VH-VL binders against Uncharacterized protein AF_1118. Designs and how they scored, part 6

Target 1, 158 residues: Uncharacterized protein AF_1118, of Archaeoglobus fulgidus (o29147)
Amino acid sequence: EDFSMDAEQLAVVLLKNTISNLEMSNKFVEILDNSGSDSVYQNLWGVIYGALAVMAVNNEVTTALLDEVSKSQELSSKVGDAINSLGENSTVVFGDVNGSKGLTLILRKESEVLQNGSYPYSDNETLSEAYARVVAEFTSRSVDFIVKLFSKIDEAWV

## First folded at step 1 (VH-VL)

Design P10 (from P9 with heavy chain T100S L101P D102L G104Y G105Y Y106G W108G F109T; framework fv_miptenalimab)
Fold by ESMFold2-Fast, scan of step 1:
Structure P10 (fold): chain C 158 residues (1-158), chain A 123 residues (1-123), chain B 107 residues (1-107)
Amino acid sequence: as target 1 above (158 residues)
Amino acid sequence: QVTLVESGGGVVQPGRSLRLSCAFSGFSLSTSGMGVGWIRQAPGKGLEWVAHIYWDDDKRYNPALKSRFTISRDNSKNTLYLQMNSLRAEDTAVYFCARSPLYYYGSGTFDYWGQGTTVTVSS
Amino acid sequence: DIQMTQSPSFLSASVGDRVSITCKASQDISNYVAWYQQKPGKAPKLLIYAASTLQSGVPDRFSGSGSGTDFTLTISSLQPEDFATYYCQQYDSYPWTFGQGTKLEIK
């Protein structure tokens, strides 16, 4: 029960605010993608990834996400490359690793969108629909933990 | 089976606008992961990437051209467009449309090309 | 931007020869490189992607190698139809960039 405000906790707050609303999530991703070399937005990639690692022990969704990343050589390599490539056209997208495999975090370079040949998703499902489904699942599973963390940060700031 | 056919090229004066079209068949740009774009080649010179558009309407531009060129598509017509504004002599080139879907190794490899349409910017 | 530099710019060879064309990236691009063949008045044709993967329908005499910054296209036994200009291209990051080209001419 001890929260100090650091990069990981800030990223959790940002993830909660971003993923709690698909419209806001999509706009945030658009802003990050269009920011180019703006250093404040580029730094968010590392902060978000750090938050996922911190939350792994407290959250089924982030634990499953990190587990999927560790099982996929392509995905883990691309996550690493995107974190190291500040200033490249990269953004954060939540998506399935392979249809039914579970929740995963994709750093948006073009190849990560397909994740081990998950293209096409289906005749009736676009990437936007798959993203919306994954965001909803992540929010549903993680919201209680994220709300608790956000409340404790707010208490510390008051 | 996959074909791309460019049209709309010609001779234009500096400062004017021109819209190129690329009619394609054998695939759909509405297919998840699909992408299509423009590459140009000045007379006697090499290849230069211009712009690319994906199935989800995500657009990528050569930063040197982004302020003057706009990529768009019409899925109902299986047609790709390039709107070129404020044309300059250095825009004189053959403009190719080409397909580059997202796969295992990402987007950026052009597997099918049109024959090209020539744009000459001359005063 | 990532710069792609090819060498040589011109290469003269005879039918049956083994030829190699090199391409150097200004920074590490892993294996995100493609090779194209272009004949006069024609569109380019994709030969190789992911540095070493042969495109379907391309003759086995073509091969690619390399990783990081240094890449090579090899034609093991040159045929008359292989005289063309060859381009490398990186697709690791935007903007996608091409080498200046290597013109392969008959000796």
Scores: ipSAE 0.000, ipTM 0.495, lowest interface PAE 15.5, mean pLDDT 67

Design P11 (from P9 with heavy chain T100I L101R D102G Y103F G104W G105S Y106G S107Y W108Y F109T; framework fv_miptenalimab)
Fold by ESMFold2-Fast, scan of step 1:
Structure P11 (fold): chain C 158 residues (1-158), chain A 123 residues (1-123), chain B 107 residues (1-107)
Amino acid sequence: as target 1 above (158 residues)
Amino acid sequence: QVTLVESGGGVVQPGRSLRLSCAFSGFSLSTSGMGVGWIRQAPGKGLEWVAHIYWDDDKRYNPALKSRFTISRDNSKNTLYLQMNSLRAEDTAVYFCARIRGFWSGYYTFDYWGQGTTVTVSS
Amino acid sequence: DIQMTQSPSFLSASVGDRVSITCKASQDISNYVAWYQQKPGKAPKLLIYAASTLQSGVPDRFSGSGSGTDFTLTISSLQPEDFATYYCQQYDSYPWTFGQGTKLEIK
């Protein structure tokens, strides 16, 4: 089904959890345990888009976020999309972080894993095993990026 | 068996251009997650990352070299190229071609290397 | 750019010795460190990645440790073929950078 997570609520929950010093990885593991692969991708992108949408309306937070995302081409593109949806023009500096490149390709190649069962670093892996590994890698990278982003926001809030 | 063999090095005058080639076998650059790149080493000095390219044609450059160097590949020939323009004395080095592993795990490393080709920039 | 500093730059040892080479990053790079071995006139060879994961085919006398900014490569019992120059490399962020190298020489 096309049911998606409420991105705004997810962004608020993640921001509060980061500020309250909760382990974000625990929340993402819980989502993985209770959700199918498709819902994980929808939830993770809902989190990213929702966080960006919430932060885009707060100028002080947006400045700290943009500084962090300038190091990530993927995140800078998502920030640009979120700000553009609000009718704003912003300067986004393209940075390049290895993790953001991985996240982009995991999302783009999800259909390849599902259809072909081919994964370049696991010759003896089944399709379901390859998919689970791709999802785990994406979750690990997303948690790292979100934690870094929200740590930057937390620093700006103090 | 994975092999990489560099060629195209030589003696060249400052300000000129030179194109290096790397012929590889045992893997394909069309394989998802696969990358290849260039690392150089000046005489008696350490290693310096130059540039790399992934299967999806995504290219990354050392910022100090981006304006003068261009990376490309030809999948039909299993060959990687490095176009070097406006060469300077400080570009004198052995240029190595290497395969990049770990794209999907995030642990990017150079797991197989060629023997290198020597570029000498002198008047 | 992230600077990688190795110590010592030069180390003399005998066959059978335990030796350690250290590498310090100018900022936190988690475990995104690889170690390479280079013999005179040859290309580098990957030994370790993810700070502590041994590459397939590398002898188990090699080990890596550390996280954050401080990393160590250890050879538990030196063999004649281990006399070489060793490099650490960070791949946390671009540009990827290498340490200056540690030359391991026979006593």
Scores: ipSAE 0.000, ipTM 0.492, lowest interface PAE 17.1, mean pLDDT 68

Design P12 (framework fv_miptenalimab)
Fold by ESMFold2-Fast, scan of step 1:
Formats: structure tokens, C-alpha cells, sequence
Structure P12 (fold): chain C 158 residues (1-158), chain A 124 residues (1-124), chain B 107 residues (1-107)
């Protein structure tokens, strides 16, 4: 086994190199759907899609996998909610927005009214500081979740 | 400012039903990522998660309570409900409602703002 | 169900002390842990989420650490208002579960 690879590199390699087969892509979607009772998976569905969108933009994930994942009603709903707020002053876009593959987040100061897809940030932060934090947190949590997901599906995802 | 206020508690006989309400303000349960839930605490005991509901009507229950308890909401009134049926002595507790926090990196579950609680006593 | 076990159940300390409370999960929960403070007769207050992220408005003397199965809440210099019961909670998997609580008492 290659123990010199960290979990982040392993997750990227696994997604990029294993998902060229449609049956494997379908198995990935089945596992996501069957994880509906797991609060981590449910709460991170948008984050998973965002990670896949970021990887697709960076040419690290196939479009076929992203298409299969987008067929999930739960993921589509979470991504749709984020995109519904597009056009606000504090808009942050992750991934490719072509064909609704991207995730759009609206950053709002805590003193402003929250809306669908709006993520609050401290009145003490600048927009630039909030953006840097959100990008770092989003990427970190996406990778962490993918690693956790693959640890639960080792036998199906060789 | 965000506030949640519980009501509807009281003394009830075993086997009866009771409906709790939680009136909230300062946020909308229609906002993506928002959720509200119920947590209870028996006298002198710790916290026990009861149920919650998300903006998209996803409802989750403690498996021990699922057959007897139902969570619902009325977004037009900014009110959360807990319908409790077939009450038992072990349901005696303070029932808190709380908002589920979401963060900028995703919709993670922590209870960030809590109501003061309403007391339910199931006794003969 | 994931069991959350706190230690100690009771802790006596003095103002100015460094205090640590631990929480052990029965299985790997990554960093999906929140910590709450509860004073007698009052609702809990969120202190920490995602194991180490400090909630807005919570004093810097509170910090969280850990991943996997072992988590720690630390108060670097105990203040009079910190005497309370502390709870950890996992939100990795349903059902969501809390630790039994740690009561922090004045020495």
C-alpha cells in the first residue's frame, strides 16, 4: 500500500482514476443515496458536489461522475439553493457554472437578513478575509468528507 | 436578534398527548441550510436529541421516539411544533427548541441559539 | 448508536486554573463534535463546533481539539462565570448523541 500519499492526494487519485467506468459511477451514486440516514453525508451533500465541481474545473474528475452525482435530488436541491442567490454583491462562485455544475455562495454580514444560499460572515471581517476563509473551509471539508465516504465503501471502490 | 420561545408544556397523565410550540424570530426556516429541532433534558440528567426539521422539510427523529413523536412547522407563523403521543413517565423533561447552525463551508449541524425550554411532566 | 463518554464527570477547580475536559466517541466521527455550556436553570450555549471552531462571541480562553475518537475542551484560565456543566455532542451520524456531561465546580 502507498502510505506516502496523504488522504487528500489519495481521494483525488481515486476519483480521477477509478470513475471512468459507468458502473463505478452508478455505485458511487447508490452509496451517496444510501447514506441518507448519516447526518454527515446529508449536511455535506452540497460540499461533496462542490468538491467534485472544483476537481472538474481542475481536470481532476470526469464530467460523467459529476453528471451522475447531480441526478441526486438532495444534491441538486442544495446546489440550486446556493445558485438562487446569484448576483448579490458578496457572491462567491466555486467550480464551473456552465450547465449548472458550479456551486454559488452568497456571503452576507451577520447584520444582514439571511437568504437562500447566503452564508453569514462576521461584521469584523472584510469580504476578502471571509472569501479566503470560506474557500479554505469548503475545500478542507470537501476533501475530509470524500475521504470519510471512501473509507466506508472500500469493498465496492477498489 | 434571533430568539426561540417554547410553550405548551404542562402536567399530563400517562398515555395522553401533548403538543409543544416554538415561536422563533430573526431568521426564516425557508433559508437554505436552516434547521430547527427539539432537545430534551430529564430532571438531573443530560441532553437528549429528540427530532429536527430542515428548510427542505427533511425530518429526522431519535429512533427511540419516532413512533410516538411528530415534528412539523408553519413557516408563515415562524413556528415549530412537536406532537407527542402515548406519553410515558420517562418523557418527563424540559424540552428545548434550538436553531441548527450552518457555516460558510457547508451545512454542518450544531445548535447555536436555544430557547429557554418548556417543562413536560408525565405523572398520575 | 455512537456513544459519547465524557471524563471526568465532576471536576473541581479554582479561578485562574487551566482546565481540560475530554470526550471519547465509540467510533470515528472525524471532527463532527460540538461543545456546549449549561448553567443551572438555563438553556445550553454553543461554545465550539467542528471540534475546534470557536463560536462567535465565545471568549478566546475556550478552545477545542481532537479528531477521530478523542476530543478535548480546554479553558486556559478559568473565570467565575465558567462554573457550569459542559456537554459534547456528535453530529456525524444519526441518532445525534450527547456525552453525559462534566460538572465544573468551584474548589
Amino acid sequence: as target 1 above (158 residues)
Amino acid sequence: QVTLVESGGGVVQPGRSLRLSCAFSGFSLSTSGMGVGWIRQAPGKGLEWVAHIYWDDDKRYNPALKSRFTISRDNSKNTLYLQMNSLRAEDTAVYFCARIYYDSSGFLDAFDIWGQGTTVTVSS
Amino acid sequence: DIQMTQSPSFLSASVGDRVSITCKASQDISNYVAWYQQKPGKAPKLLIYAASTLQSGVPDRFSGSGSGTDFTLTISSLQPEDFATYYCQQYDSYPWTFGQGTKLEIK
Scores: ipSAE 0.000, ipTM 0.496, lowest interface PAE 15.6, mean pLDDT 68

Design P13 (framework fv_miptenalimab)
Fold by ESMFold2-Fast, scan of step 1:
Structure P13 (fold): chain C 158 residues (1-158), chain A 124 residues (1-124), chain B 107 residues (1-107)
Amino acid sequence: as target 1 above (158 residues)
Amino acid sequence: QVTLVESGGGVVQPGRSLRLSCAFSGFSLSTSGMGVGWIRQAPGKGLEWVAHIYWDDDKRYNPALKSRFTISRDNSKNTLYLQMNSLRAEDTAVYFCARLSPDFLRYLEGMDVWGQGTTVTVSS
Amino acid sequence: DIQMTQSPSFLSASVGDRVSITCKASQDISNYVAWYQQKPGKAPKLLIYAASTLQSGVPDRFSGSGSGTDFTLTISSLQPEDFATYYCQQYDSYPWTFGQGTKLEIK
């Protein structure tokens, strides 16, 4: 396939397209299903999850999502339904974070990633080092979360 | 609405102890990624980080203060504490409590909500 | 410890002016910088985090830039309520440290 974008740019484009056009989720799944390599799958989903986590921490996912949902009451309703269906052990929380309304992706204490020592970090570990370690853990363990999140959003979009 | 309110400041003699409290509302310290901490400011001087505590009871201290100060919380009362021992004239400051954003990547969003501060004066 | 040095330490300006305050870290801190505004007798208020991300509710005349060791806070058109002391803070490494502050006052 003609990959003219780097993985980081692809992740950002996919996240924005997911917010504005949920139909893109099915096309992306078809692309992954037709790939001949597990390494391509893991690399792409790892980058997507890493980008989503960073954007959520910076409230960028919440801001972008709010911009789109404010344009359509139908889209707002579908997103709300998807969030509610994720349940108590989710990494998605709808609420007001730092004065902003919207969807915030928060890693819960009960998550396996957090429980396996992705947090806390030691006094000798810088934030940059902790971030690299956490992103590596998400790449290895969190592909399932993104699939579940996209599935719930796709269900609500019907 | 999120609020934090400090109390317990006052005038104390050198060598004595003092315990500060911070009552918070509008959030829970049991929320994953959440933390609260103490920052102080001496009269006419800049800001100095004292200590903070996370939802999982992970505690971090300014190394210069670690031997004399202890941070703790009571989640059932939504209250943060700072126990200050062996106080010195250099500890004279306004003590603020602040919320650390709910972020597992160690609070990339900074300290977003602050209390008004409580004044500690250490003098003989 | 990571030392944060602000320049200038004080700045006189007029309403409508564009002003910039710089902050230099003694080592690479990536983008783990926050900026705060403090008015006399008040608690600090968060303006910017992650070097360039504007806090909700903060006017868009405020902006942050930089990465690594050099960071800048810019106010594009000063308003009367902007005269205050500004602090940068690093949160890459313990202990967390603040700059010495920049006092912005009316000319």
Scores: ipSAE 0.000, ipTM 0.501, lowest interface PAE 12.8, mean pLDDT 68

Design P14 (framework fv_miptenalimab)
Fold by ESMFold2-Fast, scan of step 1:
Structure P14 (fold): chain C 158 residues (1-158), chain A 125 residues (1-125), chain B 107 residues (1-107)
Amino acid sequence: as target 1 above (158 residues)
Amino acid sequence: QVTLVESGGGVVQPGRSLRLSCAFSGFSLSTSGMGVGWIRQAPGKGLEWVAHIYWDDDKRYNPALKSRFTISRDNSKNTLYLQMNSLRAEDTAVYFCARIVYPGYFSYSEYFDYWGQGTTVTVSS
Amino acid sequence: DIQMTQSPSFLSASVGDRVSITCKASQDISNYVAWYQQKPGKAPKLLIYAASTLQSGVPDRFSGSGSGTDFTLTISSLQPEDFATYYCQQYDSYPWTFGQGTKLEIK
């Protein structure tokens, strides 16, 4: 998936929702500012991944997850459990789309399936190696995209 | 209805070249997820993958054969080709063409679902 | 290269028998295995892909199981038309490789 092409529209949706939830926005920024510890950063990627999945399908923000994060300095036990599940096959799965060549990363959320793009099969790599590469690329792009979205939110704030 | 029909086999001397053809119908190689390939079987032996080509012109070869064999297609004729150069006695086999398809949503799969009846290549002095 | 080894190479059985053919990969290939049936003088026919998914039109007496390195093709009640040679194939890594084949003969 080309995240940069959708950045403007996704930023507008996130900004619109954030302005109605100033405390939520401030809390999320505070958590990201403190992401120097691996555990905090790893926990946050799940929220970012889930938010991107919802926004990609409906062009909307996952208010329930963000609201839970805003209620504490660290993620609640329930949100933490959800994040730990994002590495499982039921949450992030490698699969194919009928009629598409390559590796498709499929994100599941509450039994909903979101296709997050197809990646070409690389020469001389195994399917297991290709899966690891696709997961790493998707995670990297998702984190970078959300960081850029929050930068735009900060620029729009008064 | 999917059909694949091989042709071009015959007797050829070592060191020479031969071109095989596979005429297919019932699908288009322009359809995303579709591929066609070659599998061979030496007399009394098992199956050996040779090469295949996908809708996007991605070509994959058995590394043991890549230097001597070239896969190509003509979409206007719905025909697959295998150009075999510098033929050796061990290339003697029945050559099958077969379709490749990705079956679905949650399983990465590449398999041969429809096969032609094969064409025989004999490399003999 | 990934080696696929079938066991047994030859199997004699009677109509109505339950028979199993095993295929072992030299490394973990998850579930990326297909099974084919080949009758004398004919092209192979796809039976199973993704280790356990039955191809449309294939009788339900055929089933596949396994994951990782060990895979099994089972015919629950052998019929006369099932006497053939069976091949497994891995599609995890290039080059794609087939087992040596198992010839199923009538007793």
Scores: ipSAE 0.000, ipTM 0.494, lowest interface PAE 15.2, mean pLDDT 69

Design P15 (from P1, 16 letters changed; framework fv_miptenalimab)
Fold by ESMFold2-Fast, scan of step 1:
Structure P15 (fold): chain C 158 residues (1-158), chain A 124 residues (1-124), chain B 107 residues (1-107)
Amino acid sequence: as target 1 above (158 residues)
Amino acid sequence: QVTLVESGGGVVQPGRSLRLSCAFSGFSLSTSGMGVGWIRQAPGKGLEWVAYIYWDDDKRYNPALKSRFTISRDNSKNTLYLQMNSLRAEDTAVYFCARDEYLYGWSGEYFDYWGQGTTVTVSS
Amino acid sequence: DIQMTQSPSFLSASVGDRVSITCKASQSISSYVAWYQQKPGKAPKLLIYAASSLQSGVPDRFSGSGSGTDFTLTISSLQPEDFATYYCQQSYSTPYTFGQGTKLEIK
């Protein structure tokens, strides 16, 4: 309702927000519009996954944007896949967050679901400390992937 | 040029320990997004992932091997190690070290450069 | 664990033939698939990453396709140097798993 856009338009908006201080927005749009090579579009999916993962974890986008991600079956699957590639310590579930559809990060330890429990991730840390650590690691890795992929794309195409 | 060279293999009796080394050049494991792992191959069999270490020292293991194997690094020497304890006949394999520079996701998704491998034989 | 099953396990073809090898994941893995070539006595060599991206230096007769659970490696025109065993690998989640391999013999 706040806005309407397809998966590609949403990805471009999220990427511009994530990398606003880099001179890559115009190149990214140009590459996305390029219909010449399948490999170019494959490289773009890494950037899209990384941008969406960073936005989902940091909650740096509006609820409307997260709601649109949840409504797009293909885009939601790609975001989930990207976050799940972080490993078995975390997963993303699309569902209600404070009465609105959005992205939720669920931490796991063995078979336990930490979001709804009081179980520490380790004996030496609280649940809050575990969440903070995982969010920081996830954010750092996601940013690194976006930067590295952009460097590779820039080298190959511009 | 990127190179990886494994060493430390040999013949060892069951129950003993062995440490493998992988000397690499042409990249730094301190570079964000970089990782190095171990993959093994038993004689006449396929590939089996053993362990992986990220640039930030985060470590991932094949669950079947985690209790006996430890991955570590020495960044000052550009060297990766695999400590193998309580060796079994089933551990007989060629052990390769391989590099990954993330492109999709934050796990080691593919291995773009490999060493030639070092042979470990666990035999009485 | 995610299981990767290759088909066929063995393939014999002539120089100049088009060959396809398939890989099936036991669950959806998006595009997190790589393909490797291994010649007897040598280390594997990366051919394809992210399901369809050709690794630098690999001949363009090699191509990859697929997403979700079904993936294909295609060699458009076999050359003598393509005699090797080919492996697919998933990197969607740990442990990373490989297919059992497809042995290609050129006649």
Scores: ipSAE 0.000, ipTM 0.493, lowest interface PAE 13.9, mean pLDDT 67

Design P16 (framework fv_miptenalimab)
Fold by ESMFold2-Fast, scan of step 1:
Structure P16 (fold): chain C 158 residues (1-158), chain A 123 residues (1-123), chain B 107 residues (1-107)
Amino acid sequence: as target 1 above (158 residues)
Amino acid sequence: QVTLVESGGGVVQPGRSLRLSCAFSGFSLSTSGMGVGWIRQAPGKGLEWVAYIYWDDDKRYNPALKSRFTISRDNSKNTLYLQMNSLRAEDTAVYFCARIWDSSGYFYHMDVWGQGTTVTVSS
Amino acid sequence: DIQMTQSPSFLSASVGDRVSITCKASQSISSYVAWYQQKPGKAPKLLIYAASSLQSGVPDRFSGSGSGTDFTLTISSLQPEDFATYYCQQSYSTPYTFGQGTKLEIK
């Protein structure tokens, strides 16, 4: 069905609500879990979890990512592999996203810094900027995927 | 000392293929975060990115060139390759190979460059 | 694609002068900018990375500044060897794009 709101705007609103509203996120998970064998809902669930997992590593950049989300219209062929790996091994998920070598390296470096305290956090802007770029790219692809899925859904979310 | 040396350039007719090589030393492409790539420059023009390959064999291409160009490496020989197919007059340029690396692992810039090899596509 | 636009395209200056070259991105690229120097017939040389970090071995008269969309390369006191073409490059997203270049010439 055709939504009155632009499909791209709907996808952005969906991601904003999922990130900003834990209750809404839990409700989406509940609905998707109860959808059984419908592959469309299973794929949407994976995309939402993927976006949340990436954003959870740095909440400070979340607002900056939304400006970039609407600028990408291309879905990487690799995002499917990343979604299928979600929840089994976090490094594999991020390794399969287009631009993922930067994401995997950034997450690995951040984890090392958190454990060892070797990177001077007075230069936090460099790490935040790197995260913003990689997360924006992943989120942009997630939005495109959600838009494509919603264009095929007969029932609207309220 | 890190060095990169390009070879394989020359004069070639339109529609033909050419393979460029870049022999590197002083670093390993197996090092996490390391990359190498190709940048070209047409006569009297600016710089244009061609392709990058990273330590984990992830490959990135200029979309305008992806259908005709293939980047590859041989770690046992410390050599980078660029296979160029269906060459056009517009591919006439000096082709540089460069290392992509920084100590933070976040800013992928080209810190060491080779001297370049000239490719001329002419009938 | 992200466009990188340099200004000016050419600049005339004298030894000892302070000069600045500007690079503008068509969208925000945070600090993902590098500056390169190229002399005729030679390969480019990295000067600045991450918008403001000086590459080891590069004289401290070179400095970079800016974030988001507007970036500047400054040479505090020109030396004879600094007359060259300068390029900015973004590494924020593929395709990684260069500015058109700024040719720095003797006045």
Scores: ipSAE 0.000, ipTM 0.491, lowest interface PAE 17.0, mean pLDDT 66

Design P17 (framework fv_miptenalimab)
Fold by ESMFold2-Fast, scan of step 1:
Structure P17 (fold): chain C 158 residues (1-158), chain A 125 residues (1-125), chain B 107 residues (1-107)
Amino acid sequence: as target 1 above (158 residues)
Amino acid sequence: QVTLVESGGGVVQPGRSLRLSCAFSGFSLSTSGMGVGWIRQAPGKGLEWVAYIYWDDDKRYNPALKSRFTISRDNSKNTLYLQMNSLRAEDTAVYFCARMEYYYDSSGWPLFDYWGQGTTVTVSS
Amino acid sequence: DIQMTQSPSFLSASVGDRVSITCKASQSISSYVAWYQQKPGKAPKLLIYAASSLQSGVPDRFSGSGSGTDFTLTISSLQPEDFATYYCQQSYSTPYTFGQGTKLEIK
């Protein structure tokens, strides 16, 4: 219905949250991969849980905003234009994304990609391949992070 | 093949309620980017959008009808519903159900790409 | 609400004629316009979406053009089966609104 943020504000929030979550996810996967002892994990539990909570909130907010934007062609078009303008120097994902429409498909369908590997792609094979790879990598890293986190919880519990 | 078939229309007195159904096949409303809805047409008049429901159960209504009409679905039966309350003579129309697939490839967004044949609702005393 | 106004409301033409129907939006809607054909007693059929994209199965004598506020549906050479009522629709924002329709009749 109503929106308190304009398209440019939405684009900035979506870009910042998406980049932040990706960077944070990569950093924690690296920390978990490089840690070799229980005492290191014990000292990092608070930091890990705090970061996971922030990532979860950011992901929920980003998903809700993208979901609302995706249901309005007017807002989706305006946000897409703003993201393309702002995101040209960010990453290959944003450099190759055709506005918020492309980004919306990546973020909303990450769970579906995990389940069956299906994803709607553009006619440009190069762009479609790049999108699929980025989505698969992000999704895989997120799953690995969660699996490792809960595995270490189980180990500490016993 | 995509098909949509409406039912439940008929003659009803003002102030009463009526529920329309639309049985669809050839697609799943659980698929991301999919939506279905209702469009009506009064005798000799043009088309008027009524309501739409998206894959994630989000609902959008024509503001003029939102207080009296409710859209819903049953995914297990591949069926769309329109609950119409407090019916008025001005609600007399053919009611069509139609599909929209929002996020398909970068070639564009189809609008109401498949339609049923409609069911007639007549509100008269 | 975005208002869609069609011109003309009524058009008489002969088989083989080139005809154009116009549609004007009350505000800019980019290219988010669709065109539908409706024959008496039948459901509307999607002809054109995104202002100029031809729907699968629609003859290539149909074409759409325009952006912003002014849109045109053109039939390059009328056939007997083309005599029907035509509607434009905006999908830019809810509520989705249709033009009043253009009835195309044989001369």
Scores: ipSAE 0.005, ipTM 0.523, lowest interface PAE 13.2, mean pLDDT 71

